# VHH binders against Flagellar brake protein YcgR (ycgR): the designs that were tried, part 13

Target 1, 263 residues: Flagellar brake protein YcgR (ycgR), of Thauera aminoaromatica (c4kar8)
Amino acid sequence: MAELSTPSPASPAPLDGGRGDELEKFTLRGARQILQLLQDLITHRGLITAHTGGGHSFMTAVLKVDEERGRVVLDPSPDPQANRRALAAPRLTCVTQLDGIRIQFPLVGLGEGQDKGRPALFAPLPAEMLRLQRREFYRLQVPLAHELSCLLKAEDLARKPVEVSARVIDIGAGGVAVVVPTGAAEFVIGGTLPACRLALPDGEPIELDLEVRNLNRQTQRNGTEQLRVGLRFAALPRAADTRIQRYIFKTERALNAKARGGL
Key: E = the ipSAE of ESMFold2; O = the ipSAE of OpenDDE; V2 = 0.75 times the mean of E and O plus 0.25 times the DockQ between their complexes.

## First folded at step 29 (VHH; framework vhh_7pa5_2)

Design cc1 (from m1 with Y31D S52Y; at its last look DockQ between E and O 0.14; V2 from the best seeds 0.00; counts 0 for: pae E 7.2 > 2, framework grips, placed apart)
Fold by OpenDDE, look of step 29:
Parts: structure tokens; sequence; C-alpha cells
Structure cc1 (fold): chain B 263 residues (1-263), chain A 120 residues (1-120)
């Protein structure tokens, strides 16, 4: 029985390098921002994969942020060999996520010690933290309670103009996914739906043009067929973009607060 | 957006069984290895199990070998962990984790976890 050697963790593939300039937009360098993000990791008990190089890694977590000493406290590995590798490494690459956003940060100058009588790893605070929020690709799952809708101006099989009220299931900076009853309208990938109306909770509907990018037929558990339509914003006024972004941000914050037991 | 939602946790007596589930979305599920990781009170994170590729290759931590079984349903985008012969030492928050790739022991996403408590 060949002991399937735990595959040596490959070095974190370089984040598909958008040009160094694009990554800068997602890099936090402010001391306050870094401290807050680390504190958030503690609060959420976030797991961290710490890469030590040579294809080795171990699971850890931030236990404490010591602002006075300018250091972060990490859980040591239960594997003494992993801890030795970590201490010998010139740099740890830490990878984690918070609220669906990938976070990466380096730690240098790792040491071992005791925190409240327990073994711990210590490192100076990171100089930078990368939050990879591809805003363009991020899609917020819309809570059912919000009842977002989009009035689609489409055509039926006879090419007669029809208006379809569609439920919005996800929303991002670049578009929406909606659900429509099968047969309500005919959609063509690459087709444009002009003068549609997106209803947000915070005001009047937004008039916008939509481009059909994806069609997916889904059969529900009850046997009913629904059509999921992926729509891109073909032309979005700046004011509308701001409203959409605000809605996404506000909703994410609320969902996160609820997940933390704060509501 | 990648989303992992764990379920199936609870309280059970020693020797009992539980089945955990993880619903995955926001990525091509069958293109990635999936893992279970757990964190016990006062302890660091511990790897539990991984399931690889379409062939169903699996690996387990020594602490759970012979007792736990990892499986997946790619058609349902769901990961499972069957836990048998549970011990008090298995008490932990259990996380579903997405591997960065088939060949890496790196996790880029995980859920909120489901609590498993084994107590007499």
Amino acid sequence: as target 1 above (263 residues)
Amino acid sequence: QVQLVESGGGMVQPGGSLRLSCAASGFTFDDYAMSWVRRAPGKGPEWVSTIYGSGGSTSYADSVKGRFTISRDNAKNTLYLQMNSLKPEDTALYYCAKDLSWSTWEFDYWGQGTQVTVSS
C-alpha cells in the first residue's frame, strides 16, 4: 500500500499577474488598514495557509495583534518540522480569505516564543496586504428578502415586444444574473435589450441597456423549468454605477455582520 | 464568487456517526481537489482529508484514517465527509476547503465551518 505522500504544497502560483500596476490597486499599505484587516481575521477565526517555500506549507491562524510591539502572533503547526521550516524561511507567504475575498501577505522575521504560556510564532506586522477583489468579476448573491427585479424589454417567439419582470439573483459592477420563466421571452447570446429597468431598494429604477452573455436552463426540484440569463451592462451611467456599487457594499456589510452574529 | 457552505454538524455521543456536507458554487467544482480541515478549541488548524480528481483518489490524516470517508458528487457540486466511530478528540469546527490546484496542498477558499461536538 504505497503511502500516498502528501503532495508537497506547490509554491503559491504567482497570482495571475495582472501587470504589477493592477495589483497596486488591491494592495493595502496603510498601517491602520493592515491592523484592521488582521483584527478582522482574528474575529472571523480565519484559516491561513502559510507557505514556507520549497513546496511546503502549514495551516495557521492569527491569534493576536500586538500593536505596541508591532507584531502579529500566529498559531504554530502541530508538526515540529513545519515550524522549523517556517523559522528557517526568509519569508512566509500567507494566503487566506475574508468574506469571499482572497488575501495574501508576506511575513518576514519569524520567531518562536510563548504567548500566555502557550507556544506561538511571532512576526513583525506585514508591510503590505493584498486584497484581490476583482470588482469586475465579483458577483453578490442577492438576498431573497431584497426582491431585486429587472424589467426586461425583450421579444417573444413571434418577435413581438414583451416586457418581462425578472428576479435578480446576483449583481456585480459589470452586470446581473436574472431568472425568468421558460418561454416568457426569446433571448439570444450577444443580443441587446434596450431601455431595461433595474430596481434597487434605495430609489427609482435605473434605466440601462443590457447585453445577453449567458443562458442556462435549470430544472427546479419541483419540476419547473427556469431560465437563468446572464446580462452585461452595455451602457451604465456613472450615477447608476455608483448606486449599484453602494448597494453591493451595503449588502455585503450587512451579510457579514449577520454572519458574525451581530444582528 | 466562490462560496462554500458546510452543514451536517451537531452533537453526538462517542462511537456515533455524522455526515457533513459542503455545497460549492462560483467555480468549476470538478477542476479542483477539495478538502476538509478542522480546528479544535485551543488548537491550530488540522488537515483531515482530501479528495482528488475524477478518479476519486483520497487521502486522510492518520488521526481519522479508517473512521472517516471523504466523497464528492460533481453533478451536485457537493463534498461529503462521513464520520464514523467519533471520539471526543474529533470535537472541532469543520471547514470545507477548495484546493488551489490538484497538485497543491494550498487552500484558497473555505466556508464558515460546521460545529461537531462529541461528548458523553
Scores: ipSAE 0.018, ipTM 0.349, lowest interface PAE 5.8, mean pLDDT 83
Fold by ESMFold2, look of step 29:
Structure cc1 (fold): chain B 263 residues (1-263), chain A 120 residues (1-120)
Amino acid sequence: as target 1 above (263 residues)
Amino acid sequence: QVQLVESGGGMVQPGGSLRLSCAASGFTFDDYAMSWVRRAPGKGPEWVSTIYGSGGSTSYADSVKGRFTISRDNAKNTLYLQMNSLKPEDTALYYCAKDLSWSTWEFDYWGQGTQVTVSS
């Protein structure tokens, strides 16, 4: 086989806090449930991506649970810089999968020490662990060639109606993320944008109500400012949901086919 | 039931070569990116290499680039890692991991692993 250079794989990103209320029903908070899930990760040798902030992460695993002290014991990274970032971080967001179920949990108060003569990282047991199926967390990264857009019916700074055509950068069962130029409209977390229109490649645009869940200001390399807006589907007719899921499925299959037959 | 079974490990002298295999079953192999991950004694997991479903796109950790080659045979549902110019620091348990999708880097299944030991 030919050796071809490719980009490094991207680490899975934690689910953003803008979905916190939506995810509560998938959140485990009972101590016994948390201990059992951590034990399952140990038994199955779960591969964990631990996020330290600033786009940095490292792979780890739970070595054991110290029930008497209420602590988890993690593998240190073979990369000393990753360990230093982890110890400096105010929290460590751990993400893994087990049998197609996404598991995410925070660790705070990470410390360094020894476990039976081996270096290890220690933290108190997490107070919560998130468990959800792929549909409940998955966001398709929209190919640029599809030019998916969403027409937002928003307001400007003077509270005047404005329509903004926003490029859709990801889409899932519960919402989309879009990008707009900074200043194109005023967005408020928790605000509702009625009668927006999502343009999918097949069929007429879908009319839907959107709720602003998160905002992230970005400065591009050319100095241009833009705003990433996370939008939840406030109400989604069944037919619209079906079209969105079909788009996601078809696009995922097409991306895999290109990977099979690309140059 | 998804299964990933590694083989081909063993003991080898520095500078030697080994070829690892990972037999996959229980899913449509072609649809998913596959990775090799290793765990050295007393250390956490370390990503080694990834190959996408087509077999045309690959990526490698800096520590193995130029020495290791990942490949897949989609007709046989098998992932491979050719390891050349082995060093003592390559000693580890090597296992394959199935990506959740074709490129998300979110692994949902992994094997038990095959031991590679590089020593004089």
Scores: ipSAE 0.028, ipTM 0.571, lowest interface PAE 7.2, mean pLDDT 81
ESMFold2 (binder alone), look of step 29: mean pLDDT 80; pTM 0.803

Design cc2 (from m1 with Y31D G53Y; at its last look DockQ between E and O 0.14; V2 from the best seeds 0.00; counts 0 for: pae E 6.2 > 2, placed apart)
Fold by ESMFold2, look of step 29:
Structure cc2 (fold): chain B 263 residues (1-263), chain A 120 residues (1-120)
Amino acid sequence: as target 1 above (263 residues)
Amino acid sequence: QVQLVESGGGMVQPGGSLRLSCAASGFTFDDYAMSWVRRAPGKGPEWVSTISYSGGSTSYADSVKGRFTISRDNAKNTLYLQMNSLKPEDTALYYCAKDLSWSTWEFDYWGQGTQVTVSS
């Protein structure tokens, strides 16, 4: 007979993807802790990227915390279209950094209004905030010289299978980020890409199931659009995890030696 | 440790040009994409432009396309923004920003900014 499950099946999805139970250790839920962290963002004038879904985002900052009304006050975007997307979104995922620590929190129920006669966006205080320590969740920026690639098994715009070779721009214990031209394939957040192949410098490519977690669109100088695709490892075999961690460790050591003027 | 120092701002008349510079130190510059972000008076931050690690790929906000050109010199650890045909709407504090190696455009460090004022 199987042991009883320890995690609650009703737990919401984690703020940063498929490592929900691993992220719990870094999740702040105390009202005082949340207020202090928001105040720190105000004091340091933190630049926040607010993600509205579908690869769209806008920049903002926390102007103040209205403790009496239980809400946070944000800068509106100077782009009216970004503000309309934000107000229409069911959820904003806010991401920023303080002193090398990643901070991430959801805002729901965003509304518009005025603060001291100036336009502003308002939301209830978040019920939780992630505070991700760099040392434990390091993501390696892959040097271009390494030419890491991941063969994605995706679908084209006509929903026919295609294979896309995508350049890996960062890699960590939980996944990779890649870039593809926008027209190369159709990606859906939450979609699964089975049996993709990650090419590391040593050994044979690693066969992985990947889940699309994030899309970020950008337009190149010549008008060409590219997608930055965040991909989570769905179920990573132990041996594959070991190879990925070894690659990250060796590459980080080499980069640190270069930065310090070592050999 | 990480430092981003902007310069080259000033006052210009409409139609004028300016070239902004951002001197980077404390990190391996050519391993990161870099961006310009601006904050106009009374407005929130607005992304202006991003350039890839090597400088081979660039992107621009619609409001500046055709007038602004981002570039970088990786040998000098310097980011540039050439601004032509300046308009009063371009008046803002301009920051350079370091992009993180996470799955989205995320900035962990930004400079103090350099003021650009376009006034008749």
Scores: ipSAE 0.101, ipTM 0.570, lowest interface PAE 6.2, mean pLDDT 80
Fold by OpenDDE, look of step 29:
Structure cc2 (fold): chain B 263 residues (1-263), chain A 120 residues (1-120)
Amino acid sequence: as target 1 above (263 residues)
Amino acid sequence: QVQLVESGGGMVQPGGSLRLSCAASGFTFDDYAMSWVRRAPGKGPEWVSTISYSGGSTSYADSVKGRFTISRDNAKNTLYLQMNSLKPEDTALYYCAKDLSWSTWEFDYWGQGTQVTVSS
């Protein structure tokens, strides 16, 4: 029986977050925003890992937000020892996620009691909540039904200019991944594709320059080979960036609503 | 971005079987232990099972021991839970979770869950 050496409780790896200043962009301090986010956690039945220190944690959930009393109600652990640790801890570090976004918040002043005759943990509302949306790295998987496309201006093997209509499979603030038929064009990593056109559902195509960042050959289940091309936005006008962000946000919201049993 | 997508849930009669799957992406799957956690209506979260990064070690809650089997295919980035001899008390939303460590009940990511209902 190999004693699984309890790895030393890695302090939640400081979010390799950029300098303290970058984290401020992701920190919610508004009372209304905090309340809304907590309510969203309740609505979505979000699981929370509560860290008590010393490498110990337990799984909990927000059961209720008491706005009048300015407190949050948590589900206690089925382990009495975990609850004792939680109550003895000067601070709980709560980690969760909502819609793929990591959320972290501290709770201070934990107490035990009853909510509607059931054991519960109580804490004052958090003063801050960290919502780590690395927008820069987030890539939305584009629903097939949206039929996003990008017209690529490339060259063929003979260096003849060709236009290739590529399906967009994912999109983020920094770029797109597209699929093209093998042999449709020659792509070089680090190469620039000028004056391409990204088609979004909400209006006219966006003209933009793209840089090839990644190439991956994929064989489909049917035996057809496709080339996945990762493309970075080389120069994106502000208006285009706003449109892309809006599309991503809207689509993400719709997908999440659907996943929750909504229409 | 880390993504965990559960599937395979449904309605089954007592004594029946289900196989859950979890498709993982956005991280090196074979570097992390993976777990199943469930939440029954009106109850708190309950740990179900954990499997090591290599699949060489597994652990189970007493409530499911001998009935459930956790497994993984690292080549497919997929976690599985075979559930046999299902009971009404197994009715819950089942979550796939990425472990922070093998030895602690600490998760940093989990999916949206898949509903399992055991009813006559």
Scores: ipSAE 0.027, ipTM 0.465, lowest interface PAE 4.2, mean pLDDT 84
ESMFold2 (binder alone), look of step 29: mean pLDDT 81; pTM 0.815

## First folded at step 30 (VHH; framework vhh_7pa5_2)

Design dd1 (from b1 with T50A S59Y Y105W; at its last look DockQ between E and O 0.11; V2 from the best seeds 0.00; counts 0 for: pae E 4.2 > 2, placed apart)
Fold by ESMFold2, look of step 30:
Structure dd1 (fold): chain B 263 residues (1-263), chain A 120 residues (1-120)
Amino acid sequence: as target 1 above (263 residues)
Amino acid sequence: QVQLVESGGGMVQPGGSLRLSCAASGFTFSSYAMSWVRRAPGKGPEWVSAISGSGGSTYYADSVKGRFTISRDNAKNTLYLQMNSLKPEDTALYYCAKDLGYSTWEFDYWGQGTQVTVSS
């Protein structure tokens, strides 16, 4: 009889293509820039999450760049199932950070082989890499103790109105990410959720319109499935924007003050 | 300026024990989940264990479950990994990593690692 493994930790979500024109100015397409950034990942021993689709991912690292053959060489996973998914996937979306700079790049045409007598994964060099400074990607990770929530006015499978109270997991200048139980509502990328209510700790909830930008299924560390919904603020009034920026600033200040006063 | 410094590695015989420490600075330690990640010779990184910011929830890879215990001391900004019943396959460089996501993981900083060698 075979043993069953315990659930793996939830994987991070990549930035979606719904921000395509906004991301263009942060996209590296020069061969020299791409090679330099890949070398930085090698030098720093960057921990990379490679997304294979369907909510699956595995950890990897860039071992080297094979410039002669125009290929990047990746560590295989110790988990054979993860390697099989990677080789079967039409594309890997690789995500990592170096010193608060978010790096994302696609790999296509992944193959298996050996590098100096050890197993390795190979792919052609990526044609592009995203490199985002903190202020361009920064999302405050909402402290669990704040229990920040957003009331979503969505629809179920029968297109009937439903209200779902969603926990806010991160918040930034342009939107929030929330989690809901899978199947709690039907969300359509590009769809607008009017008159949602964002509950900040101070003051009355903010009424705002949200646009669905991405949907990712996530498996929590306890095995429960949930849906991560990336939401953009549509036409945010200045007063609402000010309250959101104040929350972010105040929370960051509090986090920084505790770190500097630590025992 | 986030800094993570691992210590407590060494050589041990199979069946032995080691306790790893990770000293953290430059962020509010208690607000973030932390993970241990290891890299065995010739292998890619492998997630080992995670702990919530408060310390109330812990998670383990199958290969270490029941043998390893993750813990934290938020007053000392220190993450620990107690490793018991060590096996040769536990030989690896062990890193602590700052986990940004409460509902999902995302690492933005990790240490240089501490070497654990299990051999007879």
Scores: ipSAE 0.243, ipTM 0.709, lowest interface PAE 4.2, mean pLDDT 82
Fold by OpenDDE, look of step 30:
Structure dd1 (fold): chain B 263 residues (1-263), chain A 120 residues (1-120)
Amino acid sequence: as target 1 above (263 residues)
Amino acid sequence: QVQLVESGGGMVQPGGSLRLSCAASGFTFSSYAMSWVRRAPGKGPEWVSAISGSGGSTYYADSVKGRFTISRDNAKNTLYLQMNSLKPEDTALYYCAKDLGYSTWEFDYWGQGTQVTVSS
């Protein structure tokens, strides 16, 4: 009875996207810098989303940095299942922010124990921490084979509510670019489209508010005009963000695997 | 300066109800998603619920789904959490949190919290 080792859901690949060189300038590798940043997270009581892979995550916080032992102490999830997933994961991807800057860092070698008589998670100090400014979010080009759609709640020229199904061209942490038929709706830069629906392959559409950031008319080879609309996530709830991030990571991994000759 | 002030917490018996409020100031309230997060003693922080800037979309943790209702009044810059059928497991400090507005589990501001205690 060969125990089919359920392939451990591949840890969200480091942002190993082709822009690895560009990310290096935002990556902290110095031990002192890493320690300081972790201490800052403690000081500011920063909430952290820890991704365990497979689309699962839990909220945590850095409780303590143990420099002597070279480890970080995290709050466990109130969900025992989440903790089990975390401990089983080869890598946690931790995402947080400080002073409006996105911070991402991996933790490996997670263990459970007690800190001052309370349950805690322990991991070696991260080897690197990524600090990204808002404008530098990676955008995934959505593969044509895996179309994403976004139902836009907009208005026509007569200011009547219309729903426009838009194809998503690219997606990032900050927003999406979509294409719509010319004349399908009126878009105003700086305008908000409330209660739109982003369809992801992993479940029900995500409802979100979008802000129009740019408009670009494009003429296709066939002479048909399309409108490219750049949309920012105006008010993205955490749950939605988690799903979007999961999709991006999963898709990037799949694309990279294919590029490497993987079936 | 961004300020979030939670209120409405207290002590209730199991099965009871509470309504939390969060008064927001120092930013364009309607432009940001808002969340409730709770932290129980000895436990990690738990996301509870979120609402989009317009209020058109709401999200709930499985642990509170069907019992809690998040809402907002953008004219009053106030976030609400109606909590029904409260359980001892709901005992926690509840925080109002402002979402950063990017697809990250990132809050840039949160209040001091309001204590909810569910006990017989």
Scores: ipSAE 0.169, ipTM 0.614, lowest interface PAE 1.9, mean pLDDT 84
ESMFold2 (binder alone), look of step 30: mean pLDDT 86; pTM 0.864

Design dd2 (from b1 with L100F G101S Y102W Y105W; at its last look DockQ between E and O 0.04; V2 from the best seeds 0.00; counts 0 for: pae E 7.5 > 2, placed apart)
Fold by OpenDDE, look of step 30:
Structure dd2 (fold): chain B 263 residues (1-263), chain A 120 residues (1-120)
Amino acid sequence: as target 1 above (263 residues)
Amino acid sequence: QVQLVESGGGMVQPGGSLRLSCAASGFTFSSYAMSWVRRAPGKGPEWVSTISGSGGSTSYADSVKGRFTISRDNAKNTLYLQMNSLKPEDTALYYCAKDFSWSTWEFDYWGQGTQVTVSS
């Protein structure tokens, strides 16, 4: 019985400065706007993933916004170790969704305490909140003309190691979705595929560990069954992350240009 | 519009059982992994279980493994959580959540939740 280790979500790559201009359009810096968005998260009981770095994260929620003290109150993790990591982290990267829109914000200066007699985490109000209105900024559908592939190191039904060449159908900063032939390998949600290779058009394949996050069997129009596998980057070197981000940006730009009647 | 509506919560004694349901609409249900998440007072949200779009793969938190069973009926667009051998520690608001991204442990939609209370 393989202990499915609680998937430690990979820390979202810091919104590095190069996407800075485009991201600025989606960045809220106004105090009122930030407060409103946080209130909306409370109202909608927003589930927040807080990244502490090092590939560690925990789920939290905004309990309260204290405007007088200029702080946000969060639920602590039920895992004491996660709370320790959070408190030790110089910065939390909080990620959530509201009505299908991705929201990201940093928290710094995290502390623990009590709110109304209950354990809580406290942080100053975020200085900025990113609200991505379009999913496309985070997830790129890979055009058929720009084929990406991922070599998966998996196991078959007999637990024999197999290598499966998978077509990448979408890619984001945090992972890839791939299509594999049915029966090519056995995949388990939460399982790790070590030392896989993502092929990008700009150079040598990237070696990385992947975590299975989603499985979907699809029947094609021709009656052929395919397996869609959602894979998280479990361990991604910074250099690799940069390459992936560059690819996504370049491809998106090209697609947008084409859509506008360019080339 | 995506909607998730949880039901089946209630009060039970320790050792009891409940079955939660989540009615999903507004998206291709079978195309997405679905999860249960719970939130107890004074404790942050806790992942409980996930099931793949096809239902062929499931995962559980250690705290519920062996006691809870996640399932789905794609024809009915419904997610289920069978909870057996319930403990006071299982008291929480249980959310049905749609997986947003395969790349992150994130959900893009969740319901209002259904309350489960385990008390003697």
Scores: ipSAE 0.802, ipTM 0.922, lowest interface PAE 0.6, mean pLDDT 86
Fold by ESMFold2, look of step 30:
Structure dd2 (fold): chain B 263 residues (1-263), chain A 120 residues (1-120)
Amino acid sequence: as target 1 above (263 residues)
Amino acid sequence: QVQLVESGGGMVQPGGSLRLSCAASGFTFSSYAMSWVRRAPGKGPEWVSTISGSGGSTSYADSVKGRFTISRDNAKNTLYLQMNSLKPEDTALYYCAKDFSWSTWEFDYWGQGTQVTVSS
């Protein structure tokens, strides 16, 4: 059979740290809330992907919470190398999903020991936990056939207005990522692009203000350079939000039907 | 987004049979190994079985060998687990997992799980 592409990451992978400011309002920091959420993971027998860095991870679970000692107890890996990586890591990033709710939390100070005579991993309770509904973290990879575009109203190096039609590569509740040719405009992280226009396949373009959140230079195989621009919706009217969510839902449904055949 | 949806769980008496299904979407199903993992109350995850992308290679945990059969239908993007001679110890929440590599203990994707309860 022909060689296949490397698989792309999905739901269990950690959320991009560059989205930190957008995620702060979904971050739990209260001790009672954290304990309750950990207990929910135990009660529902949630599976956890624990990331140790360098692209390595292992499957684990919270076995119990020791509130008196302020510790969480994790199931060790049967693979000693995975346990050694976890113990050596400065931070263990735990990712899970229960009932469509994404949960992510760091563990620092992981150690090994025994619990009731059985090997276990221990860590202090996390200082924070992210709790996100799917809508709040999901980014749809936009099918090329949809040709989604966003007209950006930006500036060149001389601060002269320019308009750039950018291809949308992903879209979510909080923003889009687009690609533009290198040099098409000057983008500044934190800068605002007013009155941009997002063209969805059905209906009139949506006028919205965008904030530049990240920039990544890329070189294509043919040597052509492009810039990936991460853009946040600065404020999104209810009607525009509804259209974007409907687009995401319909597109996901269509993609899932194609994958299953005949649906 | 990758989605895995397990189904086919339920209550069954000891010695009975169940067939679990996992509907996969959001990736080229035939390119990836697939696994079943289960979690009983108060216990950590237990790997059950793995099947290669082509379906040509299978492996099983010792606790289920001879009783469980993993299979896949790449045309329907569906993974199966036929469970025969069920025992109370098989009671667990069963998850479908993508890109399973038990030898490296690395897991990237799983579903919401389907409950199997074996009781008289």
Scores: ipSAE 0.013, ipTM 0.561, lowest interface PAE 7.5, mean pLDDT 81
ESMFold2 (binder alone), look of step 30: mean pLDDT 84; pTM 0.839

